# Designs tried in a protein design chat: VH-VL binders against Jerky protein homolog-like (JRKL). Part 18

Target 1, 218 residues: Jerky protein homolog-like (JRKL), of Homo sapiens (Human) (q9y4a0r168to385)
Amino acid sequence: LQPEQIYNADETGLFWKCLPSRISVIKGKCTVPGHKSIEERVTIMCCANATGLHKLKLCVVGKAKKPRSFKSTDTLNLPVSYFSQKGAWMDLSIFRQWFDKIFVPQVREYLRSKGLQEKAVLLLDNSPTHPNENVLRSDDGQIFAKYLPPNVASLIQPSDQGVIATMKRNYRAGLLQNNLEEGNDLKSFWKKLTLLDALYEIAMAWNLVKPVTISRAW
Short names: E, the ipSAE of ESMFold2; O, the ipSAE of OpenDDE; V2, 0.75 times the mean of E and O plus 0.25 times the DockQ between their complexes.

## First folded at step 6 (VH-VL; framework fv_patritumab)

Design t06 (from q05 with heavy chain S54G D106S; at its last look DockQ between E and O 0.09; V2 from the best seeds 0.00; counts 0 for: pae O 6.4 > 2, placed apart)
Fold by OpenDDE, look of step 6:
Structure t06 (fold): chain C 218 residues (1-218), chain A 120 residues (1-120), chain B 113 residues (1-113)
Amino acid sequence: as target 1 above (218 residues)
Amino acid sequence: QVQLQQWGAGLLKPSETLSLTCAVYGGSFSDYYWSWIRQPPGKGLEWIGEIYHGGETYYNPSLKSRVTISVETSKNQFSLKLSSVTAADTAVYYCARGDYEYFGSSFDYWGRGTLVTVSS
Amino acid sequence: DIEMTQSPDSLAVSLGERATINCRSSQSVLYSSDNKNYLAWYQQNPGQPPKLLIYWASTRESGVPDRFSGSGSGTDFTLTISSLQAEDVAVYYCQQYYDTPYTFGQGTKVEIK
């Protein structure tokens, strides 16, 4: 397999109404002076190939099946692949759905566009949220997942220190840039931030992650 | 169709604690703020406070020291407690739904209201 | 707190004529990040809770007749009933939800002349 055919996915939690650089996080809550604690979290899964040139849309797991902010927006038109789970955590069912309905088709399309064989491997760390390898396989068996040993996974997946960290930095920077502080209206700023807003910003943050940042993580 | 049904004692003596509960039918708490609003007889509307499904609460500063709003998600209910009531707290009390993400904190669904009279 | 002031306090209009209610906020309720006015209008009949008519200053709530419209931005807003009907006799309130505490106007009573 070539680097273009090797993918990695990793999950991270995000308190999307919290900018750690501007506000404090206490006991899993985000606080702003004069504002009540906000606890809004999503799980984000990043996935890209070893070259960094193919980045899949982010997979985002929220609590609400269809947030009110999505009323005028088709879920299919979101800049992310949105799923819902009671705790806003990745689970076996969501992962399998993502693999079958999003990962496999997108990878096939990409490889075809590159004139490469439609064969690929998704490297994953050991997580209770990941299904058995045997069920993570395309219909033709050419695209499949492989689990890395824990000791190897820690070396190959410096995502939290590299890719994911960069994405989160971009997210924070983007919010501040797009939503410039007007006077001392920080309370209003954070209160009015919606999940839809956050999803678009997170998607942009992911798009800004450079391929070299991803490739260096391998 | 979303419906809010509210109940509680309508007659109190001074210094007692007002206690009202609102039950939500035909909807969910996940995407909304749930508010209490009161209206003294013949007067305007005053927002008391709100609660979000994540436990986040906001209170009117004018009432903050006396107000507690709580939620019981398993029953789709939220409650209001107002301590140390006086005649000034006599009003019709409404529970209402605020659509945080789409409508903002405009209130699209209301309970029928509960008249609470404080009299010695 | 953001103070909301309506004008007039009462309005008598003939059937079929235009009714105009104004609402002013002590500070802007336009949020620069989303360019939305956090302003709502309500209709209240005696013995009933308020009914949402308009949100985001100009968006009509579902089921609200077309004769109701909201306009304005920043600090000055207007509710217009293009052709007053008998069932429109009520008290109308504006409300800001830009910041807590949420505040309402004092109300405008609309009657038939």
Scores: ipSAE 0.026, ipTM 0.566, lowest interface PAE 6.4, mean pLDDT 88
Fold by ESMFold2, look of step 6:
Structure t06 (fold): chain C 218 residues (1-218), chain A 120 residues (1-120), chain B 113 residues (1-113)
Amino acid sequence: as target 1 above (218 residues)
Amino acid sequence: QVQLQQWGAGLLKPSETLSLTCAVYGGSFSDYYWSWIRQPPGKGLEWIGEIYHGGETYYNPSLKSRVTISVETSKNQFSLKLSSVTAADTAVYYCARGDYEYFGSSFDYWGRGTLVTVSS
Amino acid sequence: DIEMTQSPDSLAVSLGERATINCRSSQSVLYSSDNKNYLAWYQQNPGQPPKLLIYWASTRESGVPDRFSGSGSGTDFTLTISSLQAEDVAVYYCQQYYDTPYTFGQGTKVEIK
């Protein structure tokens, strides 16, 4: 298999409505000394091939089936693939739907456009949110998932530096830039920020992750 | 069972600011929209606005310049301020719970109401 | 703003007879993406807050007697009380929650003949 045919997906929590501060989010909770924060979390999943030249839309799991901020937006034109779950957690059903309905078709189209065999592997860490790998196969078996052994999974990513960390930094920088362009009141900006606004910003942050950053993580 | 208890001053003079508070008991405050709705005596209902427990707000455009809804999640409370009141603001004011799951909500739990009278 | 118009404004019905209240919205309250009508019905007794009866146009709230039913789609909706009881004497409101501001009909007072 060529590097273009090898994919990885990784998940992280995002506290999308936290005020910027000196202190970063710790273990999925947002704590801001001197500022009360409103804890609003989604789960995001990044997926790209080993070259970084094919980045799939972010998969985002939120709580509401029809969030208020989406009302004026065609959900087919969202900058991310949105799913809902009561706790905003990735689960086996959502991952299976994403794999079958988004990952497989888009990978086939990409590989076809590059003149490569429509054969690919999705490398995953062993996580409770991922389905059994036996069910993660395309109809023809050519596109499938494999779970990495714990030893290998721990060695292929730095503990605090990587693709996800870069994307989150881009997200924060983009929000701060938008705040400067709109006005002076930082607290009012964060209070007015909608989920839809956050989804556009995190999608931009993902697009800003360069292919070399992705390929270097391997 | 969920109960909404509301309080605030019931008699105001023109140009004063109406201030009401609603506290939520017997249920979750998180993951709901909380609304204020008013009813002039003997008349129909007018939605004032809503707030998500995380602070996201939507207001009736007819009142938006005068209305502030805020939340104190640590106390399971949300509040209404309506500035520059006139006699037209005389009504029973209700707090109510709305669903967060969809693009909008009906209201399944209501406070008992607070009559606010604006005298001249 | 979506205007909600109820008819009639007042209705007198004999005990045990059928009562019908109509509600019309100035625009559709049906989202095709979820196929739901964002319409609710409330009952309000004197001196009390409104009580939710029906949501999604036809779904009965828990604890509401089965003599209450809702129907309709898009812009035209009906609340039916199949056999009026003495306790059903109240004012009834429809409400759209399709778009902000959420709006209510002007109310229909139901009385026993």
Scores: ipSAE 0.323, ipTM 0.725, lowest interface PAE 3.0, mean pLDDT 84
ESMFold2 (binder alone), look of step 6: mean pLDDT 92; pTM 0.953

Design t07 (from p21 with heavy chain H53K D106S, light chain S33D; at its last look DockQ between E and O 0.04; V2 from the best seeds 0.00; counts 0 for: pae O 7.0 > 2, placed apart)
Fold by OpenDDE, look of step 6:
Structure t07 (fold): chain C 218 residues (1-218), chain A 120 residues (1-120), chain B 113 residues (1-113)
Amino acid sequence: as target 1 above (218 residues)
Amino acid sequence: QVQLQQWGAGLLKPSETLSLTCAVYGGSFSDYYWSWIRQPPGKGLEWIGEISKSGETYYNPSLKSRVTISVETSKNQFSLKLSSVTAADTAVYYCARGDYEYFGSSFDYWGRGTLVTVSS
Amino acid sequence: DIEMTQSPDSLAVSLGERATINCRSSQSVLYSDDNKNYLAWYQQNPGQPPKLLIYWASTRESGVPDRFSGSGSGTDFTLTISSLQAEDVAVYYCQQYYDTPYTFGQGTKVEIK
């Protein structure tokens, strides 16, 4: 397999109304100055190939199936692949759905466009949210997932220290920039910030992650 | 117009438990943090603790062992219990809304206060 | 705990004159990510709860006269009453909400000279 055919996916939590860089997670919630807890959390899964040139749309898991901010927006037109789960966590069902309906088709399309065989491997850490390898396989068996040993995954997998950290920094910077551009008071900005807004900003943050950042993480 | 109304017993004996309740009218209960603050006669203000919009509680370490703050969301009310009171707990107790983190303000709405006197 | 210290403890100012109250925190209450100072000022009249005047160090609460202003950053803050009015006689408190426990200054009593 070529680097173009090797993918990695990893999940991270995002408190989308928090400023990521100095946010501490206490008991599963983010805290800003004052030790205030924020419940507005989503799980984000990043996925890209070893070259960094193919970045899949972010997979985002929120609590609400149909958030208010989505009333006028079709979920299919979102800049992310949105899923819902009661705790806003990745689970086996969501992952499998993502793999079958999003990962496999997008990877096939990409590889075709590059003139490569439609073979690929998705490298994953051994997480309880990831289904068994046997069920993470395309119909033709050419695209499949492999799990990395726990002691190795932290060393060779793009993680919060690299790709995800960069994305989160971009997210924070983007939000602050938007605030400056709007010329509004920060108070008003945070009041008006919706999940939909956050999703667009998160998507932009992901898009700004350079391929070299991803490739170096391997 | 947001209003906080508070009530509870104003006279206690030592070792008894202080119990106050604050009811919130005219605003969203779930969007804010709710605190108790006290002020001894002729002295400054001391933050007792708060319950966050997520239902989590944070207490002043000086009172943590004796303080319990609870919420009854269905009634838009939150309560304070302070156990093992002494004369040092004599103060006017205020409930207040915390409008920080997202909105930038601190305690923007207050109850009128309840004087609690601890006397033998 | 973050200690808040006000100065002076009491201040007598003539009507129409400027009143200045200082507040110092034992550590910075500036949050670097949003560049906001988590500092508030309150006015308290006898028998009443404190009234919020300023938040984020320099933003006036709704309904607060423009003669009240807050300034400063990090550890040093100032509340200014540009032209003291009779109704401004009260005790003023600074308060940090950067970290728990939230703490108040000891208060400054403003009187008319």
Scores: ipSAE 0.016, ipTM 0.552, lowest interface PAE 7.0, mean pLDDT 88
Fold by ESMFold2, look of step 6:
Structure t07 (fold): chain C 218 residues (1-218), chain A 120 residues (1-120), chain B 113 residues (1-113)
Amino acid sequence: as target 1 above (218 residues)
Amino acid sequence: QVQLQQWGAGLLKPSETLSLTCAVYGGSFSDYYWSWIRQPPGKGLEWIGEISKSGETYYNPSLKSRVTISVETSKNQFSLKLSSVTAADTAVYYCARGDYEYFGSSFDYWGRGTLVTVSS
Amino acid sequence: DIEMTQSPDSLAVSLGERATINCRSSQSVLYSDDNKNYLAWYQQNPGQPPKLLIYWASTRESGVPDRFSGSGSGTDFTLTISSLQAEDVAVYYCQQYYDTPYTFGQGTKVEIK
């Protein structure tokens, strides 16, 4: 398999209304200096190939099935793949749906566009939220997942911290830029930020992650 | 067992600002939208607006220029301010709980109401 | 804005008989995506806040007696009280929550003959 055919997916929580340099460990809380606690979290899953040249659309798990901010939006044109779950956590059902209906087709299209055999592997950590490997296969068996044991995972570098940290930095920078360009005070901007706004911002932040950042994480 | 308790001044002069507060007990504040709804004496119901814990608001356009709804999440409270009141704003004002899951909400729990009278 | 029109404005029904209240919206309140009608019914007794009876057009709220039922779809909806009790004397409102501003019907007063 070529590096273009090797993929990895990592998950992170995002308190999308918070702008800290690090997420607080305080239960259900995110604090910003001079502001009250904001408790709005989503789960984000990043997926890219080893070259970093193919970054899949982010998978985002939120609480609401029909968030109010989406009302006037064509959900087919969202910049992320949105799923809902009562606690805004990734679960087995969502992961399987993403794999079968988003990952496999997008990987096939990418590999076809590069003239490569439509065969790929998704390397995952062994998380209780991920389905068994036997379930994570395309119909032809050519695109499949493999779980890495903890010792092997540590040898391939801590890519999730570097890539995810870069994306979150880009997200915070983009939010700050929007505040400055609109001339709003920080309190007013913060109160008006919707989930839809956050999804567009995090999608832009993901697009700004350079291929070299991803490839060096391997 | 969810309870909504509301308070605020009940008698205003024209041009004053109506100010009401609603406190939520016995349930999660974070998983809902919180609304203000009013009812003039002997009349029907008018939705004023809603707010989430994060401060996301939606207002009735007929009132939007005069309405502010705010939250105090550390106290599980939300508030209504309605500026430049007239006699037409005389009504019973209710706070109510709405669903977070969908594009809109019915209201399953209501405060007892506060009569606000604007004397001409 | 979605206008909600109830009929009749008032009705008188004998104890134990059926009461029927109609509600019409100025546009459909059905989302085809989830196949749900964003419509609710409320009961309001004098001096009390409204009480939710029915949501999604036909789903009874917890603790609401079986004699209350909702039906209809799209623009035309009905609240039925199959056997009127003395405690059912109230004003009834329909409400759409399809789009903001959420709007209510003008109310239907139900009385005992």
Scores: ipSAE 0.320, ipTM 0.721, lowest interface PAE 3.1, mean pLDDT 84
ESMFold2 (binder alone), look of step 6: mean pLDDT 92; pTM 0.951

Design t08 (from q05 with heavy chain D106A, light chain T100L; at its last look DockQ between E and O 0.12; V2 from the best seeds 0.00; counts 0 for: pae O 7.4 > 2, placed apart)
Fold by ESMFold2-Fast, scan of step 9:
Structure t08 (fold): chain C 218 residues (1-218), chain A 120 residues (1-120), chain B 113 residues (1-113)
Amino acid sequence: as target 1 above (218 residues)
Amino acid sequence: QVQLQQWGAGLLKPSETLSLTCAVYGGSFSDYYWSWIRQPPGKGLEWIGEIYHSGETYYNPSLKSRVTISVETSKNQFSLKLSSVTAADTAVYYCARGDYEYFGSAFDYWGRGTLVTVSS
Amino acid sequence: DIEMTQSPDSLAVSLGERATINCRSSQSVLYSSDNKNYLAWYQQNPGQPPKLLIYWASTRESGVPDRFSGSGSGTDFTLTISSLQAEDVAVYYCQQYYDLPYTFGQGTKVEIK
């Protein structure tokens, strides 16, 4: 398998409506009303090949099937692959749907575009949210998932090695820049930020992660 | 089960600010949008706006310049402020519960209503 | 804004008789992706808040009697009371929740003939 055919996916939670810690402490403005609001979260899954040249659209799991902020936006045209689950957590069904409907078709298209064989492996850590290896396989068996032993996972899974941290840093920097450009105070920014806004911002943050950052994590 | 209790001043003069509060008991606060809806005497219903526990708000464009809805999640309360009132703002004001799951929702629980009269 | 128009404005019905109320939206409230009509019906008695009867155009709210039913799709909707009882004398409102702002019909008064 060439590096283009080796993929890794990893999950993280994002508190997308969380006030920046440093600024909120200085301004002291969001103690009581912000207490439960900072718990607004989604699950994000990052997936890329070993070269870092193929980054899949982020997979995002939110709470609502059709969030208010998505009205007038076709779900298929979102900057992310959106799924819903009551707790906004990844589960076996969503992971399998993402694998079958998003991962396999997009990997085939990418490899075909590069003139490579349509064969790939998705390297995953052991997680209760990941289906059995037997079900994470394309119909022709050429694209499949493999769970890594715990010690091997720490050496091979690039998302666990700082890619996620870089993406989250890019996300917060983007939010701060948008707040400054609009001239809003922290409370006004917090009230105006919708899930749709956060999805565009995190997609941009993911796109800003350089291929070298991903490839060097291997 | 779920109960919405509302309170606030009922008598106002033109130019004053209306302030009403709704408290939610007996159910989840964070799984719903919370709306204010008004009804002038003998007339139909007008939606004012809605808020989510995160502070996310949506307002009726006809009232947006005068209306502010705020949330106090620690108390499971949300409040309406409507500035620069006139006689046209005389109505019964209701708080109501809507689901979070879709682009919009019907309202399954309502407060009892507060009559607000604007007169000189 | 989506305008909601009900007909008739008032309806006099004998006890045990069928009552039919119509609601028309100025644009479709059917969302093609989920195939749901974002439409609700409410009953309001004097001095009381509205009570939800039907949502998603035809789904009856828990505790609402079987004599109440909703039908229709897109722009044309109907609330039917199959056999009017004394406690059904009220004003009925349709509501769309497809687009903001939420809008309501002007109301239909149902009275005993």
Scores: ipSAE 0.654, ipTM 0.837, lowest interface PAE 1.7, mean pLDDT 87
Fold by ESMFold2, look of step 6:
Formats: C-alpha cells, sequence, structure tokens
Structure t08 (fold): chain C 218 residues (1-218), chain A 120 residues (1-120), chain B 113 residues (1-113)
C-alpha cells in the first residue's frame, strides 16, 4: 500500500460558541475570564491520508437531528458530514455509518482519480468510540480498518494535537475575522452565531490545514 | 414534573413596553427551545418567538420589529419584551416548551398564562 | 406563512359518538427527509392553557386517552375522538411546526349535543 492509501481518523470536542481570544477549558467546559460560560459542544472527526493530499469532509456529531439553523440549507451541500447523537458524542453506530457511507466511497473516488488500486487501510487507535475492526470493511474487503497496537500507536500519532490544534486555531481566527467584517461587538456576534455558521467555519478551518502539517504528523 | 411559572405587569398604556418573565422548574432548561405564545380574548393562538439557552432566537416576522426574547440561563428564566403596545396586543400570554431535535416543535408544557390588557 | 384552516368552526356530538375535526394547511408540512408531518393537535378548556394531544400528526402525547387519534398527511389532517366524553368539551387547535412562524388553526369548539 502507498502513503496515499493509508488513512487515519481521530476526534475532538469543539465548543463552537467560545470567544476566540482567551479560553480556559476545565473538565470539558468552556470558561473565559469575565464572561458567562458557553457550553455548546459538537464532536468533530478529522480524516486524511498519510500524504495529507486527501482530506475527507469533516464528520460532525451534534445533538439535534434537524437543527433549526439547517432549515434554509440544502443538507446535501453541507460542508461537513453531519450526524446526530443525544449527547453530541461519537458512538459505534455513527462511526460504522460514516465508514460505510462516507469513508469507503470517498476513498474509492480519490484513489480512482489518482490511478491507484482501490485498496486502503484506515489506521485507528483502540478508542472506545471506534467499532471492532472486523466490522469495518468494504463489501469487497479492499478498504478496511486496523487498530494500531499500543507500541506502534505511541510512535505514530497522525491526527495528533498538532493537526487538531491547528484546525481549532484556524476556526477561532476565522470567527474573529468574520466579527471584524460585520462590525459587531463580540457579545452580539456570539449570540447570533448558529450551528450552521459554525459548521461552515470549521470546514474552512479544516481546509486551511496544509498537507505538510498532516504528513509531518505521520 | 416540569413547571413553567410566569409573571409580569398585567395592565399597560399604549406605547409602553410589555415585559414578562418565565421561570422553569422540575426539568432541564438546556436542550429546549422556549417560546412565547399569545391568545387575544375569545380568539386563537399566535406564536411570538422562541429562544434557546445559548441566546439563539427566532421571531414571528409580524412582531419582529417590536419583540425581544432573552434568556438568563443561570436562573433558568427567559423573558419577553414587546415595545410600543396598542390595544391589539391585549391577550393572554403563555410561555411554553418546545423540542430542539427538529426544524420546529410542538409545545408540551405551558405556563398558566398572564392576561395583559392595553388600555385604549 | 403557512395558513391552517380547521373545519368545522363548531361541532355538536352526542355522548359516546364519534367527533371528527379537519385541518388543512396551505402548504405541505411533510418533510421527505424524515418522513414526518410537522403537525400537532391541542385541547383547550376555557381559562386554561392549551394541552398537547397529538404530535407528528398521529403520535399521542403521554397520558392522552386512546380515544384521541390523529391521521392524515401532507396538507389534510384529521383529529378523531372515537367516543366523546363529557370532559372532551373544549376548543381544539391544529398547529404546524414545519416552518416559521409556527401557526395555529382558528379552533373548533366541540360541544355535547
Amino acid sequence: as target 1 above (218 residues)
Amino acid sequence: QVQLQQWGAGLLKPSETLSLTCAVYGGSFSDYYWSWIRQPPGKGLEWIGEIYHSGETYYNPSLKSRVTISVETSKNQFSLKLSSVTAADTAVYYCARGDYEYFGSAFDYWGRGTLVTVSS
Amino acid sequence: DIEMTQSPDSLAVSLGERATINCRSSQSVLYSSDNKNYLAWYQQNPGQPPKLLIYWASTRESGVPDRFSGSGSGTDFTLTISSLQAEDVAVYYCQQYYDLPYTFGQGTKVEIK
């Protein structure tokens, strides 16, 4: 298998209504000095190949099945793959749906466009949010998942704090830029920010993560 | 058992601002949209607007220029202000709970209502 | 706005008989993406807040007697009380929550004949 055919996915929480200048996160809650706590959270999962040249659409897990802010949007054209779960947590069912319906088809299309065999491996850690690898296979068996042994996983952390941290910095910078362009004070901007707005910003933030940042993590 | 308790001034003069507050007991304040709905005496129901605990709001366009709904999450409260009232704003005002899961919601819990009368 | 029209405006039914209330929306309230009709029914006694009876057009709210049932799809909906009881004397409203603003029908008053 070539580096183009080797993928990794990892997840992080995002407190999408937190102010961008200073953040103190205590036990998963967003707290900023002199401001009320804003506890709106989603889970995002990043997935890319070892070269960083194929970054899949972000997978986002929110609470609402049909969020109010999506009403005026063609959900087929969302910049992310959206799933819902009561607590906005990734779970085994969502991961399997994503693998079967999003990961496999998009990886096939990418590999085909590069003239490579449609065979790939998704390397995962042994997270409790990830299903058993035996059920994560394409119908033809050519695209599948493998859990890294603990010894190998500690040496290879592809979607590590560097990639995720860069994406989160890009997100906060993008929110700040939007506030400046709208001329709003920070409190008014944060009150108006919708989940849909956040999804567009985090998708842009993911696009800004350079392939070299991803490939260096491998 | 979820309870909605509402209060505010019941008698106003034209051009004043209507101000009502609703407090939520016996259930979660988070993960619901909180609505104001009014009913003129002997008439039907009109939805005014809704708010999420984060401050996300949606208003009836017919009232949007005059209405503000706000939330005080630390107190599990939300409030209605309706400016520049006229006799047409005389109604029983209800606070109500809606689900957050979908593009919209029905209302499963209601306050007892507050009659607001605007003198002529 | 989605206009909700109920018929009849008032209805007199003998105890134990079937009462039928119709509701028509000016636009479909069915989302194909989840196959749900965003339609609710409420019961209101004088001086009381409305009480939710039915949501998703046909799902009874907890504690609502089995004699209340909802049916229909798209633009035409029906609330049926299979055997009218004395406590069912009230005004009934349909409500769409498909699009903003949420709107209610004008109400149907149900009385014992």
Scores: ipSAE 0.414, ipTM 0.750, lowest interface PAE 2.4, mean pLDDT 84
Fold by OpenDDE, look of step 6:
Structure t08 (fold): chain C 218 residues (1-218), chain A 120 residues (1-120), chain B 113 residues (1-113)
Amino acid sequence: as target 1 above (218 residues)
Amino acid sequence: QVQLQQWGAGLLKPSETLSLTCAVYGGSFSDYYWSWIRQPPGKGLEWIGEIYHSGETYYNPSLKSRVTISVETSKNQFSLKLSSVTAADTAVYYCARGDYEYFGSAFDYWGRGTLVTVSS
Amino acid sequence: DIEMTQSPDSLAVSLGERATINCRSSQSVLYSSDNKNYLAWYQQNPGQPPKLLIYWASTRESGVPDRFSGSGSGTDFTLTISSLQAEDVAVYYCQQYYDLPYTFGQGTKVEIK
């Protein structure tokens, strides 16, 4: 397999209403002086190939199945693939759905466009949210998942310090920029921030992650 | 159909503490911000403060030092306490729902109001 | 605080005629990130709580008659009743929810001429 055919996915939590540079995160909560904790969190899964040239749309897991902010927006038109789970965590069912309905088709399309064989491997760390390898396989068996040993996964997936960290920095920077442009006080700004707004911002943040940042993470 | 029912003492003496409670029926409590708004007789509306199910609160700076809003999610209720009342605090007090995600802080559902009179 | 000023304070209009109420904010309530005006209109009858008519400056709340419409952007907004009905006699309020604290206009009393 060529680097174009090798993918990696990793999950991270995001308190999407938090501005870490201005808001402190204590005990898994966001807090602003004079206010109680805010607990708005989503799980984000990033996926890209080894070259960094193919980045899949972010997979986002929220608590609400149909957030009110989505009323005027078709889920299919979101800049992310949105799923819902009671705890806003990735689970086996969501991962399998994502693999079958989003990962496989998008990878096939990409490889086809590059004139490459429609064969690929998704490298994953050992997580209870990842289904068995045997069920993560395309119908033709050419696209499949492979688990990395724990010791190797820690070396290959410095995502929290690399790719994911960069994305989160971009997200924060984007929000701050929006705040500056708006000219509002910070409290009013993040008070008005909706999940839909956050999804668009984080999608932009992901888009701004350079391929070299991804390739260096391998 | 969403309904807000509110209750509390309607007659107070100066320096006492106003205490009102609002109960929410027929809707999701966790999806909205819940506000208190008051209206002196024959006058306009003043926003007091709001609370989210997470405990996140915002207060009008004009009343912040005297106001406490609390929430009891298990009962779908939120409460208002206003300390050191004076005649200026005489008003009809409303609880209201704010749709943060869709309506912003426009208030689409209101309680019937509770007249609170402060007199010596 | 964002000050909300309505005009006029009172308005007398004949049945079937157009009623126009203006609302001005001391600063813009247009949010550039979502391009929405954080402005609402309410109708209040005596002894009743306010009733939401319009939100986002121009979107009618469910159940609100078509004769009610909201327009404007930035700092200047208008509530229009295209054909005044007897049941429309009430006090109307604008409200901004762009910044804390939320603030209301002083109200406009609409009466039948």
Scores: ipSAE 0.019, ipTM 0.547, lowest interface PAE 7.4, mean pLDDT 88
ESMFold2 (binder alone), look of step 6: mean pLDDT 91; pTM 0.946

